# VH-VL binders against o27280, part 88

Target 1, 266 residues: o27280
Amino acid sequence: MDSMNVPEVLEIKRIVEESESVKTFIFSWDFRREVRPGQFVMVWDFRDEKPMSVSLIDPVRSEIGISIRRVGEFTDRVHGLSEGDLLGIRGPYGRGFELMGRDILLVGGGIGMAPLAALADEATARGMRVDALVAARTADELLFLDRLEAAGVNISTCTDDGSCGFKGFAHERLLTLEENHDMAAVCGPEPMMFQVMRILDERDVPAQLSLERYMKCAVGICGQCCLDDTGFRVCAEGPVFWSQELSRVREFGRYRRDPAGRRVPW

## First folded at step 22 (VH-VL)

Design Bi4
Fold by OpenDDE, last read:
Structure Bi4 (fold): chain C 266 residues (1-266), chain A 119 residues (1-119), chain B 107 residues (1-107)
Amino acid sequence: as target 1 above (266 residues)
Amino acid sequence: QVQLVQSGAEVKKPGSSVKVSCKASGGTFRTYGISWVRQAPGQGLEWMGRIIPRTGRARYAQKFQGRVTITADKSTSTAYMELSSLRSEDTAVYYCARDDQYEGNFDIWGQGTAVTVSS
Amino acid sequence: DIQMTQSPSSLSASVGDRVTITCRASQSINNYLNWYQQKPGKAPKLLIYAASSLQSGVPSRFSGSGSGTDFTLTITSLQPEDFATYYCQQSDDTPRTFGQGTKVEIK
């Protein structure tokens, strides 16, 4: 059995408070085990296990960061942890983002900015021009703005209530932006991603989108994260997909399957 | 550019309390914290604690635990440090500083507030 | 708590001199080490962060090196405005702690 499938018990080195509902947990990481932006890890609190995207990759410090939004029982417990506490982490899993070209557009909503923040760091390190459209419900929920600015990212913000930047949704803001990019990376609420993908396709901008689905095994065995009519497993063939791939996925932007396998509309 | 402006000098009696303010101008706190650092006359720098204004959560050095309270008002972009049960050894210049949560450095400092504790 | 020890506590130098200040941590702090400059009656000023990253606006004559427990601040050619007290600070753990300071005086 691959050692990557055995959870490693790691100490929380630091906790960054990103917002009232989001924390980034920093861990020491052996980079002989490569991790790419867009990949995820399974986080185990010794009671339950959930997939989480990596939001920080720091080979210099030998550290990774995992940003977690407080949304349920599992994440409530994790948010109650302190520096020095332990978590189990296995992975990384899945297909991460692929960088191409010189100019990249990042479109993120809420916690979806987590993997994009890591991607931004890599892209800027490679000398790419990075533009980021960061969306959230309110100004206080906008994530990673300071990190992105420090990395040299050009940021445009969008909030539902207009408390910061453009008032409206990400796809609406995108329609007002005329510049084309070599590629785009998108992550956030699926309805947002669906609309953003449509716009990018119309503009002939290659796009990669990171999907979120209920995962159990993370190793492509159980099939609970399979996308209807394609057989794509989000944990194996994803979570990052090209727009062309997602165009074949009927459920994308329309519904997801809950832990019981029932179709639940977005 | 963001600047931190602190309240004026204070003269206090032993046993009393002092509350120093630190207002950010030119922007909001966003994800930055505000740390408080003091410096006794002719001495070095001593970290007292930090608050993340965005969340309202504060952490304190054990030395000051129970005697210092750090708060913040996001609406006014102002942080506060209150030190109670003042002693003569608390005589110092108190600084607020912007605290990068990832780096843990203090890149912007207030001008300092002199607090004198004497009978 | 992590103890930070600077060396020397004070030094005398002339304009144009190469100045080296060392800082040692009681335990490994990776590269979570920052350097500050403080002049009399003024607040400290960040010079170097992450052990070797130059803060924006700081002259290139300042540089930092080191990792783990031993760190060094170097001024390649001391300028008149560089006479001040310098502090190292670890940001690996809470509480944040500073070195005792190094006063750079005119010879």
Scores: ipSAE 0.933, ipTM 0.962, lowest interface PAE 0.5, mean pLDDT 96
Fold by ESMFold2, fold request of step 23:
Structure Bi4 (fold): chain C 266 residues (1-266), chain A 119 residues (1-119), chain B 107 residues (1-107)
Amino acid sequence: as target 1 above (266 residues)
Amino acid sequence: QVQLVQSGAEVKKPGSSVKVSCKASGGTFRTYGISWVRQAPGQGLEWMGRIIPRTGRARYAQKFQGRVTITADKSTSTAYMELSSLRSEDTAVYYCARDDQYEGNFDIWGQGTAVTVSS
Amino acid sequence: DIQMTQSPSSLSASVGDRVTITCRASQSINNYLNWYQQKPGKAPKLLIYAASSLQSGVPSRFSGSGSGTDFTLTITSLQPEDFATYYCQQSDDTPRTFGQGTKVEIK
């Protein structure tokens, strides 16, 4: 519950090219500021500030990685940066994923795989069995496959166009997978998460889902990230929610809000 | 089971150029890079540069900037290194190696291509 | 550029010996340190990455240790196939750089 923090200006140590549209920016990080998978940071390019997921948490090397998809003017500018350039980082913020049991299912769509990659590293380090369902529109947009494979994760893929793995949507592939997981973690396009949540709830698999909403303060003061019906603030009570918490939120999976607060369909 | 297979040995004149190929088999590049490392006779290993085939972006060691061009063709799973303005000091075995973007190690190497620059 | 200095430059050893090779970086590289084995006429082979992690398929008689600037490759009970040149390589910064090599020869 802190007030707005001043961004720390950090040097980009390394840039990993994840796909044509996704880069991971790696920074030195003082882990006295603890970071958990599922938490986010506010990235400041000295003109604008946007929330971004932490995808790499490496206390041994004192590094974090932040994965950013190129989607507009801010992310275009950030993607144009080089190693040695500076960015401001505030955070981390939000509630991260909790691990439980010994068998975990990850379901990630597009850039939503970023926080799940960080979670996979922690889960495998604890000796958990990790299955990941990685979804994208095309094979070239499947993220973190090499990294997950190296960590010992059992990967299933699906693509909208069938260019890699199952042809179809993540929830359709999920119906054909075994149901013996102690928990699931889900992040991706909200319509995908809604369908996946329904299946997991029917199977009585405890599920945590990570939501995206418009944010400004990131500490729960401005109200810009509030969910309808419950008043949950995505930046404070989330971005990770249990499926039971989301079941009372009618907007989840049905619509989102633009920066002016108007309802728009997904 | 990915293997890197390089083109054969070459003898070149000073001032000319050489283009060495490196073909991946048993898989695709995905997010791995392809680095080029050379070894002069009786000498150690020297990193020249790297390409990320998925994006086509390359980086070069400053020593080779302006003389080396590294490219990749995803459709054939082949990377190329072209070194121009050859000198006798460029006589070496040239290796391609699979480059982990996170670790920066080289876990799979081509067999090497001997390039001799002789007048 | 980060300079990598290996010691010794060469050594003679017998089958069964314990061999230790050291590598020093000119600045801290955390654990971004890799070890390779190279036999004459062959490509290098990755043995150790992240200073101490054993590459898949590499015998357990190889081990690595260290962090920061000082690193060690150890071979316990040297085997006939271990006579080779060993290189350390840092991957903390560009350009990637290698040590000058340590040649392990039969005594």
Scores: ipSAE 0.806, ipTM 0.907, lowest interface PAE 0.8, mean pLDDT 90
Fold by OpenDDE, fold request of step 23:
Structure Bi4 (fold): chain C 266 residues (1-266), chain A 119 residues (1-119), chain B 107 residues (1-107)
Amino acid sequence: as target 1 above (266 residues)
Amino acid sequence: QVQLVQSGAEVKKPGSSVKVSCKASGGTFRTYGISWVRQAPGQGLEWMGRIIPRTGRARYAQKFQGRVTITADKSTSTAYMELSSLRSEDTAVYYCARDDQYEGNFDIWGQGTAVTVSS
Amino acid sequence: DIQMTQSPSSLSASVGDRVTITCRASQSINNYLNWYQQKPGKAPKLLIYAASSLQSGVPSRFSGSGSGTDFTLTITSLQPEDFATYYCQQSDDTPRTFGQGTKVEIK
């Protein structure tokens, strides 16, 4: 049995309040177990288990950060925890982002910025030029702006209500940006990612996109996160996919399957 | 550039309360916190508590728990520190400082507010 | 609470001198250690964060080192404007705590 699949009970070292609905939980981490931006971990509160993105990777301090959005019963419980409390963590799982080139564009929406924040840290550490388009419904929901700026990232913001930056959606803002990059990393609402991917493809910018699907086992066995036609398992072949791969996925940007396996629209 | 501007000096009697304001200019608080640190005459620095204006959640040093209340108004980019049941030992300069949640450092400071407690 | 102890409490130095101030934590704080400079009648100023990272705008003659429990602030060549009181501060746990300060005076 792979020790990676056994949850480690870890103490919450610190909690960063990112927004009203998002907290980042920081844990000590043994980096003999490598973790990459774009990978996820399974968080266990001793009642239920959910996949969460790694938003901070700090080998110097031997710490990782997991950003969690408050969206349901599980996350409600987790958000009620304090520093010093315990959680079970197993992983990391999935395929993370690959960095290439000199200039990278990050396009994130809402909690989708979590893995991109970690990617930004790695990219800047490598001396890459990083531009980030950060989208949210409102200004108060924009995530990681200060952290990204501190890392030297060039930030462009857009909000649905126009309370900060460009008023509109990420793909609309992207259309106003003329600069091309060597690659792009995208994570957020799937309708957003779908539109962004289309634009990037038209511009011949290689893009990686992180998908979200209902996930149960995280080890490619149960099939709950399988994508139609391709059979791609988001937990194994993903969650990060190249745009060329997603072009083969019929359901991408159109529908997903709920926990019961039913097709539901976005 | 972001600056923190505090309210003016206060002279209070023992048993009374004082409320000091800290206004951010040149920007908003965003994800930063606001910490309050005091310094008695000729003494060192003492952390009192912190608020995350974005969420409104505050944490306090145990020493001041029950006597200090830290609040923030995002609409005016202003944080407040209220200290009740004042004692002569509370005579100090009170500072607000921008608090980086990740690093825990204080990179921007207010100019300080002198609070004198005397009969 | 984490106790921070600085050494020395005060020192006398001349312009051009190498100055070293130490800070010890009562328990390991990783690299969550910050250094501040305070001049009379003024608010503290952040110099170093994360034990060794130089704050933007701070002269390169200032440097920090250490991890765990023992930390050092070094001024390679003391300048006239550097005479002040210096504080270390841990940011590993709440409450945040400061050292008692080190006053650097003119010899």
Scores: ipSAE 0.934, ipTM 0.962, lowest interface PAE 0.5, mean pLDDT 96

Design Bi4
Fold by OpenDDE, last read:
Parts: C-alpha cells; sequence; structure tokens
Structure Bi4 (fold): chain C 266 residues (1-266), chain A 119 residues (1-119), chain B 107 residues (1-107)
C-alpha cells in the first residue's frame, strides 16, 4: 500500500463556523501531496473514518480546509473538537474537477458547495468568469457566499423557503437563467444534480457532477461505492463524473446502496 | 454597503455593568463574525472577544473571561457586548468590527462607543 | 499569546517621503498579518490583509510584505492624509493581538 494511505495525524489549526451544522477545519498541508478541487480525503477521529471533500486549497499558506456537516455520530464527535485537537487525514483520493473554457457555472446545494468553493478559488485564480448558483433549504444554510463574493464570483441564490433569493430548487432557478457557460460543475443532493444535469445536457453545456456514496477503503478495492451496471467506483473513477458517464449510470438520481448493500431511494 | 452602528457613549460607576450594541446596517452578518476591540485613552487596541452571529458561539480573551458577555440577535442584525464589574481601567472606546473568519481581519468597524468609568 | 512588536513607535516624515513600518511576531504566523490605519477620534481602517493583499479602496501607495515573523508596511509617497497611527494585527491565533502602534507625524 502507498504511504499516502496511512493517515497523518494533523492538528486542527482553525475552525470556521460556516453554519449551525457546518464547520470548516483548517490543517497545515504538505503540498508535495497535490490536492485538486473535487478530490476527497479520509478523516479519521481515531474511532471511525469518513470521506470528506476538500473545500479550501491554499498553497500559499500551505493549508487545506475540510468542511464537515453534522449529520451523525462521527461528525458529532468531530464538531466537538477544538482548535489544537488532532485528526487523522489520508489522501487525497478520487478524480477532481477539470476546468475548461473561460466561463464556468457552479451549481451547489448544501454541503455540496464545499468542493465547488475550492473549485471557484482555482477558477478565479485562473482568470475565469465564475457564476455560482447556491442552493439551500433556508438562508441560514447557504454556504460560502461571503467567501465566493470575495473571490469575485457572481452569485445567485435559491432557497426552498424563499428566505433568500429565488424561492424554489436549483434546477428551477437554472431554467430562468438563459445564459450558457463553457462548462458546469455540480454538487449537492442527487435529485438536484439529476435535474440540473438534464437541463445542462439540453443546453449542450459540458457538466461534471460530484457523487456521494458510501465509501470504506477509498482506494477502489472494497467495492462499497460501486455504481450499478457500470461498476464505476466513486472513490476511484469519481467522485467527479462527466454527465456523459452518469448518463450510463441508471441508479443516478434514483437510488443508492447503503452500507449493507441494499438499494435505498433518494 | 454594510455599516456597523454602535450605541451612544456611556458613563458608569465602578462595579456597574455596561452593554454596548452594534447594529449592521445595509445588510446582515451572514457568515462573518463580530469582534469587540477596545482602546483606552492614548493606548493601543485590545481584542476582547468574538461572536459568530450565525451560530451564536462566542470566544473571549482570557483577560475578560467571566466579565464579558458577547451576544447577537440575528433577527435584528445586532451584536452586544456586556462588560460587568467595571473598573476605572475599563474607561475606553469600545469598537465592534466585522470579523472575517478565514482571514481574521476586521474590514468594517463601528464608530466606537466611549465608556467612562468614574466614581 | 502571540506578541506583536512594531518599530518604530513613532516617526516624523514629510509629504512625499517613503515610510516603512515593521512588525515582528513572537512566533510564526504565516501570512496572517493585517495592517490598520487609525486617525484621531476615528475607528481603525483596514489597509492590508494576508500580509500583502491591499484592501479594496486603499491607495496603491500602501503595500505590505513579509511572512513568518517579520512584516513590513510601506508607504511609497506619504500624503497629507496619511499622518496617522498604524497597527499590525495577527490573525493566526486567538486571542487576536495588535502591535503597540506606530504614530506617523508631520516633520
Amino acid sequence: as target 1 above (266 residues)
Amino acid sequence: QVQLVQSGAEVKKPGSSVKVSCKASGGTFRTYGISWVRQAPGQGLEWMGRIIPRTGRARYAQKFQGRVTITADKSTSTAYMELSSLRSEDTAVYYCARDDQYEGNFDIWGQGTAVTVSS
Amino acid sequence: DIQMTQSPSSLSASVGDRVTITCRASQSINNYLNWYQQKPGKAPKLLIYAASSLQSGVPSRFSGSGSGTDFTLTITSLQPEDFATYYCQQSDDTPRTFGQGTKVEIK
């Protein structure tokens, strides 16, 4: 096994409170281990291990950020940590986003904005025009708006309850926007991504989408994150997929496999 | 453009408490924090603490722990700093400032609130 | 706590002069260093963040440099409105700490 697969014990340098349920943990990072937006790391709290997207990549400061939403026992423990505490991190893993063209559209929902925030930083640094459609259930759950604005991103928001921006879902907002981009990157709830992908395909906008599946090994061995029919491993061939690839994945937008291997509808 | 507007000057007796308000005008706090910084007459700047209004969590400088309470009301876009057991040494101008969580800089400041503690 | 030490504590300069203020941290703070300008009776104003990034709206005659423990604020050509007190501030750790200030006075 590659030495990169051994977790490095790292100190939490800083914690950014993104929302009531989301925190970003900042770590010193040796960038001899290159990280790309869309890739993930395995976070180990010395009891359990979970895949987490990288939301900040700062080669100047030699730091990365990992945004974690509080959703269960593992994340509850992690959210209880303080600056100076330790976590194990191994990776990065998976295929990240590929930037192309001059204009990019980011469509994110909830914690799905995490990898897109990192992508936004890279895109803006390259001089690309970045438009972001940020979706959440409520205004208080919208993530990274200030950070994106500071980076020069043009933001459009939508919320389920209409508390901020367009009232409705991301795909509904997208339908109201007629401007096309050279490419799109999408990450969020799979039903959202499914609808967004359809719209983008109809508009002939190349799109990459980041999938979430149960992962165990992160190295393409255990098969827990395999997608039906195709055999795509989300940890190896993904988590970022092109829309053309996902068009072959019948389960996309419809169901996922739970840790026991049972199909669970979205 | 977001501005921070603080409450007016206060004159207090030793042992009393003071509560200063800081209201965001022209916008909301969003994901920013609000830090409180004071400046005694002719002296430098001293960080007292910070709150993240979005989450309600506050952190304090050890020097003021137990004596300062920072709160926020998201519905009114207002942050508060309450300092108890006032001493003459607490005579200062108190500033609220918007706190960028990533950079840790203070890019927007209130106009300051003069607090005078005298017997 | 991280101690921030500015030098000098005060200086006299004329309009058009190049002014340099230094700030030293007691430990490495990467580039988490901010510079502020404060005029009498006014709140501080952010000039530079991340050691060298110019805050929006700040004149280009202001610049910052440094990383780790040693930092510098430079005013290439001092203007009448630049006579003020300047503070450095570290944002690497809590509590946030400021330098003692540098007063730039008219000669």
Scores: ipSAE 0.935, ipTM 0.962, lowest interface PAE 0.5, mean pLDDT 96
Fold by ESMFold2, last read:
Structure Bi4 (fold): chain C 266 residues (1-266), chain A 119 residues (1-119), chain B 107 residues (1-107)
Amino acid sequence: as target 1 above (266 residues)
Amino acid sequence: QVQLVQSGAEVKKPGSSVKVSCKASGGTFRTYGISWVRQAPGQGLEWMGRIIPRTGRARYAQKFQGRVTITADKSTSTAYMELSSLRSEDTAVYYCARDDQYEGNFDIWGQGTAVTVSS
Amino acid sequence: DIQMTQSPSSLSASVGDRVTITCRASQSINNYLNWYQQKPGKAPKLLIYAASSLQSGVPSRFSGSGSGTDFTLTITSLQPEDFATYYCQQSDDTPRTFGQGTKVEIK
């Protein structure tokens, strides 16, 4: 898939308030443009354009949902919109998650639960057993718990402040969980993903992790989403990578890049 | 497991206000909304508005805009509906209901609060 | 506002009968349609959501079908506890709106 076309302008059909800082924007979507969990779209507010993960994929209702955390000027403007307002959407782009086996572990931190919620829906629809470790700073920031429970997902929670579930980091909680999964899917803050990847590799659990990098074109031409050691373009070869692919990437978990491409600490 | 328990019946004079409470037990609101639905004697069901307790944002049907205020207290798992400037036409049973933001259905209902507006 | 119209407004049936209630929306609501049962003096009870999904704890003799503007609730082998008023409700748009109700009475 490659597209330098203008975004489709779509009406916001519904806004779900997931938390104080996260909203899910739901749009009508023609599923002749197929969407897989883990793929992303570029969201255009008529001033700027940012990549966002798809959190809801509903071909029956012809709807797609995009979950957005308020973190800066662009997302502040989008959060100020109402049902009936317009946004531009182009995509989907990137490589999504692959499901395998019968038992899947999801490990999500913060907004990273968004693509995993879409994957959970698909996995449960296939009859898989789904365990989810949902992490956040506080109880009020744990995302998608009600939706995951309704889908039959077995949820474990952890919060930095201990306000819900295990007090501590996701990888610390993971050490106390059962090790009987056929695969794992991981998305969240990159330091968390690095620690979780280490544990899953030690357990010989096939893992797919979804990365976030600065993006401009979303189709792999501009090079802005490239990873250091491999030349992987997050928008083209990712954003979902297998753990063995990421084990060759020195920057993963150690630093991020600003819009100018410079290394900055996490 | 989750139950919604409402405050007791009230008799009010025209022009006054009423505030009905709705307490959740056996769980918390999480991301669910709390909607208020009323039913006048011999009539059907009418949606009044809802609140999302996690964010405190409320939304109202146009018919009630300016007369109804819906609030929630997360620490006590209690939602409130206040209807002002009561008229005899506001005589009804008022229900709170747990509101799924994705589906928009009402899967758990309070027992109802009868409000009679009589001079 | 989306107008919801139920048919019939009332019906009489015997235990064991198959009962069908219809609901029509004034515009397409996809499958954002819910069905409720209400007995006198009681709160409504959710039976069906998303047009055809059975709510947990609801007997399998209840089923829903339809999409777009036309929907049905079917009760197979009517039981004594099923004599009640039934409401459809759309959740596609705000305000949420209900049909006027269908009273199912013992014959």
Scores: ipSAE 0.800, ipTM 0.899, lowest interface PAE 0.8, mean pLDDT 89
Fold by OpenDDE, last read:
Structure Bi4 (fold): chain C 266 residues (1-266), chain A 119 residues (1-119), chain B 107 residues (1-107)
Amino acid sequence: as target 1 above (266 residues)
Amino acid sequence: QVQLVQSGAEVKKPGSSVKVSCKASGGTFRTYGISWVRQAPGQGLEWMGRIIPRTGRARYAQKFQGRVTITADKSTSTAYMELSSLRSEDTAVYYCARDDQYEGNFDIWGQGTAVTVSS
Amino acid sequence: DIQMTQSPSSLSASVGDRVTITCRASQSINNYLNWYQQKPGKAPKLLIYAASSLQSGVPSRFSGSGSGTDFTLTITSLQPEDFATYYCQQSDDTPRTFGQGTKVEIK
């Protein structure tokens, strides 16, 4: 058995409170095991296991951060943990983001900003110019703004209620921004990503988008995260896809499969 | 630029309580925390506790646990530190400071509030 | 709690001198070490974070180095405005703890 598939029990070193619903858990990490922005890990609380995005990659400190949004029983338990408590982590898995060019646009919504925050760090470290469009329902739900600013990212915000920045959705804000970039990375609610992708395609901006689907094995075996028609496995061929790939995925932005395999509209 | 402005000097009797305020101007707390650090006359710096205004969760140094209460009002961008059961040893300048959750540094400080406890 | 020990507690120097202050942690704190400058009657000012990162607006004559347990603050050429007390602070664990301070006085 591949050792990477065995959860490593790690101590929570620190907890960053990103918002009322999001916490970032910091762990020591052996970087002999490479991890890239856009990849995910399986987090095991010794009862259940779920995929989570890596939001911090710090080779200097030998640490990673995993941002988790409180959305159900599993995440409720995890959010109840304290520094010093233990979690099982296996991975990383999936295809991460690829950086190209000098100017990159990040478009993120909600917890979707997690992998993009890690990508921003890498991009800025490479000397790239990074613009980020950060979206959330409310100002208090906007994630990673301070961290992004500290990294030198140029930030534009939008909120559903207008409590911060542009009032409206990310794609609407994007339409008001005229500058083009060498590439874009997108992660957030799938309807948002769908609209953003359309705009980026019209502007001939190469885009990568990170999908979220129900995952079980994370190793491309069980098929739970298969996308219709294409047979793409989000855990193996993704979760990061190029816009050209997603253009072939009928369900993208329209529906997903629940754990029972039923179609569920977004 | 963001600044932290604290309430004025206090003179208190032993056994009483003091509540110091720390208001952020020029911006909001966002994801930053607010830490409270005190400094007795001629002494070093002592961390008392921290609050994350965005979530309202606070952590305290064990030394002050049960005697200090740190709160925040996001609507007014103000943090508070209340210290009860004051004793002469609590005479100090109390500082609030912006606390980076990732780095754990204090990059912005209030001007300090002198608290004198005497009979 | 993590204990932070600075050395020396005080030193005398002249303008133009190279000044070195050390800070030792009772256990490894990675690079979670910050340096502050404090002048009489004033709040501390952040100089260095993450052991070696210069805070914005701080003169380049200030630098920090070290990792694990041993850290150093260096002032390459002491200026008149640099006479003050300096503190190290660990940010690896709670509670946050400071060194006892190093007073840099004019010779």
Scores: ipSAE 0.934, ipTM 0.962, lowest interface PAE 0.5, mean pLDDT 96

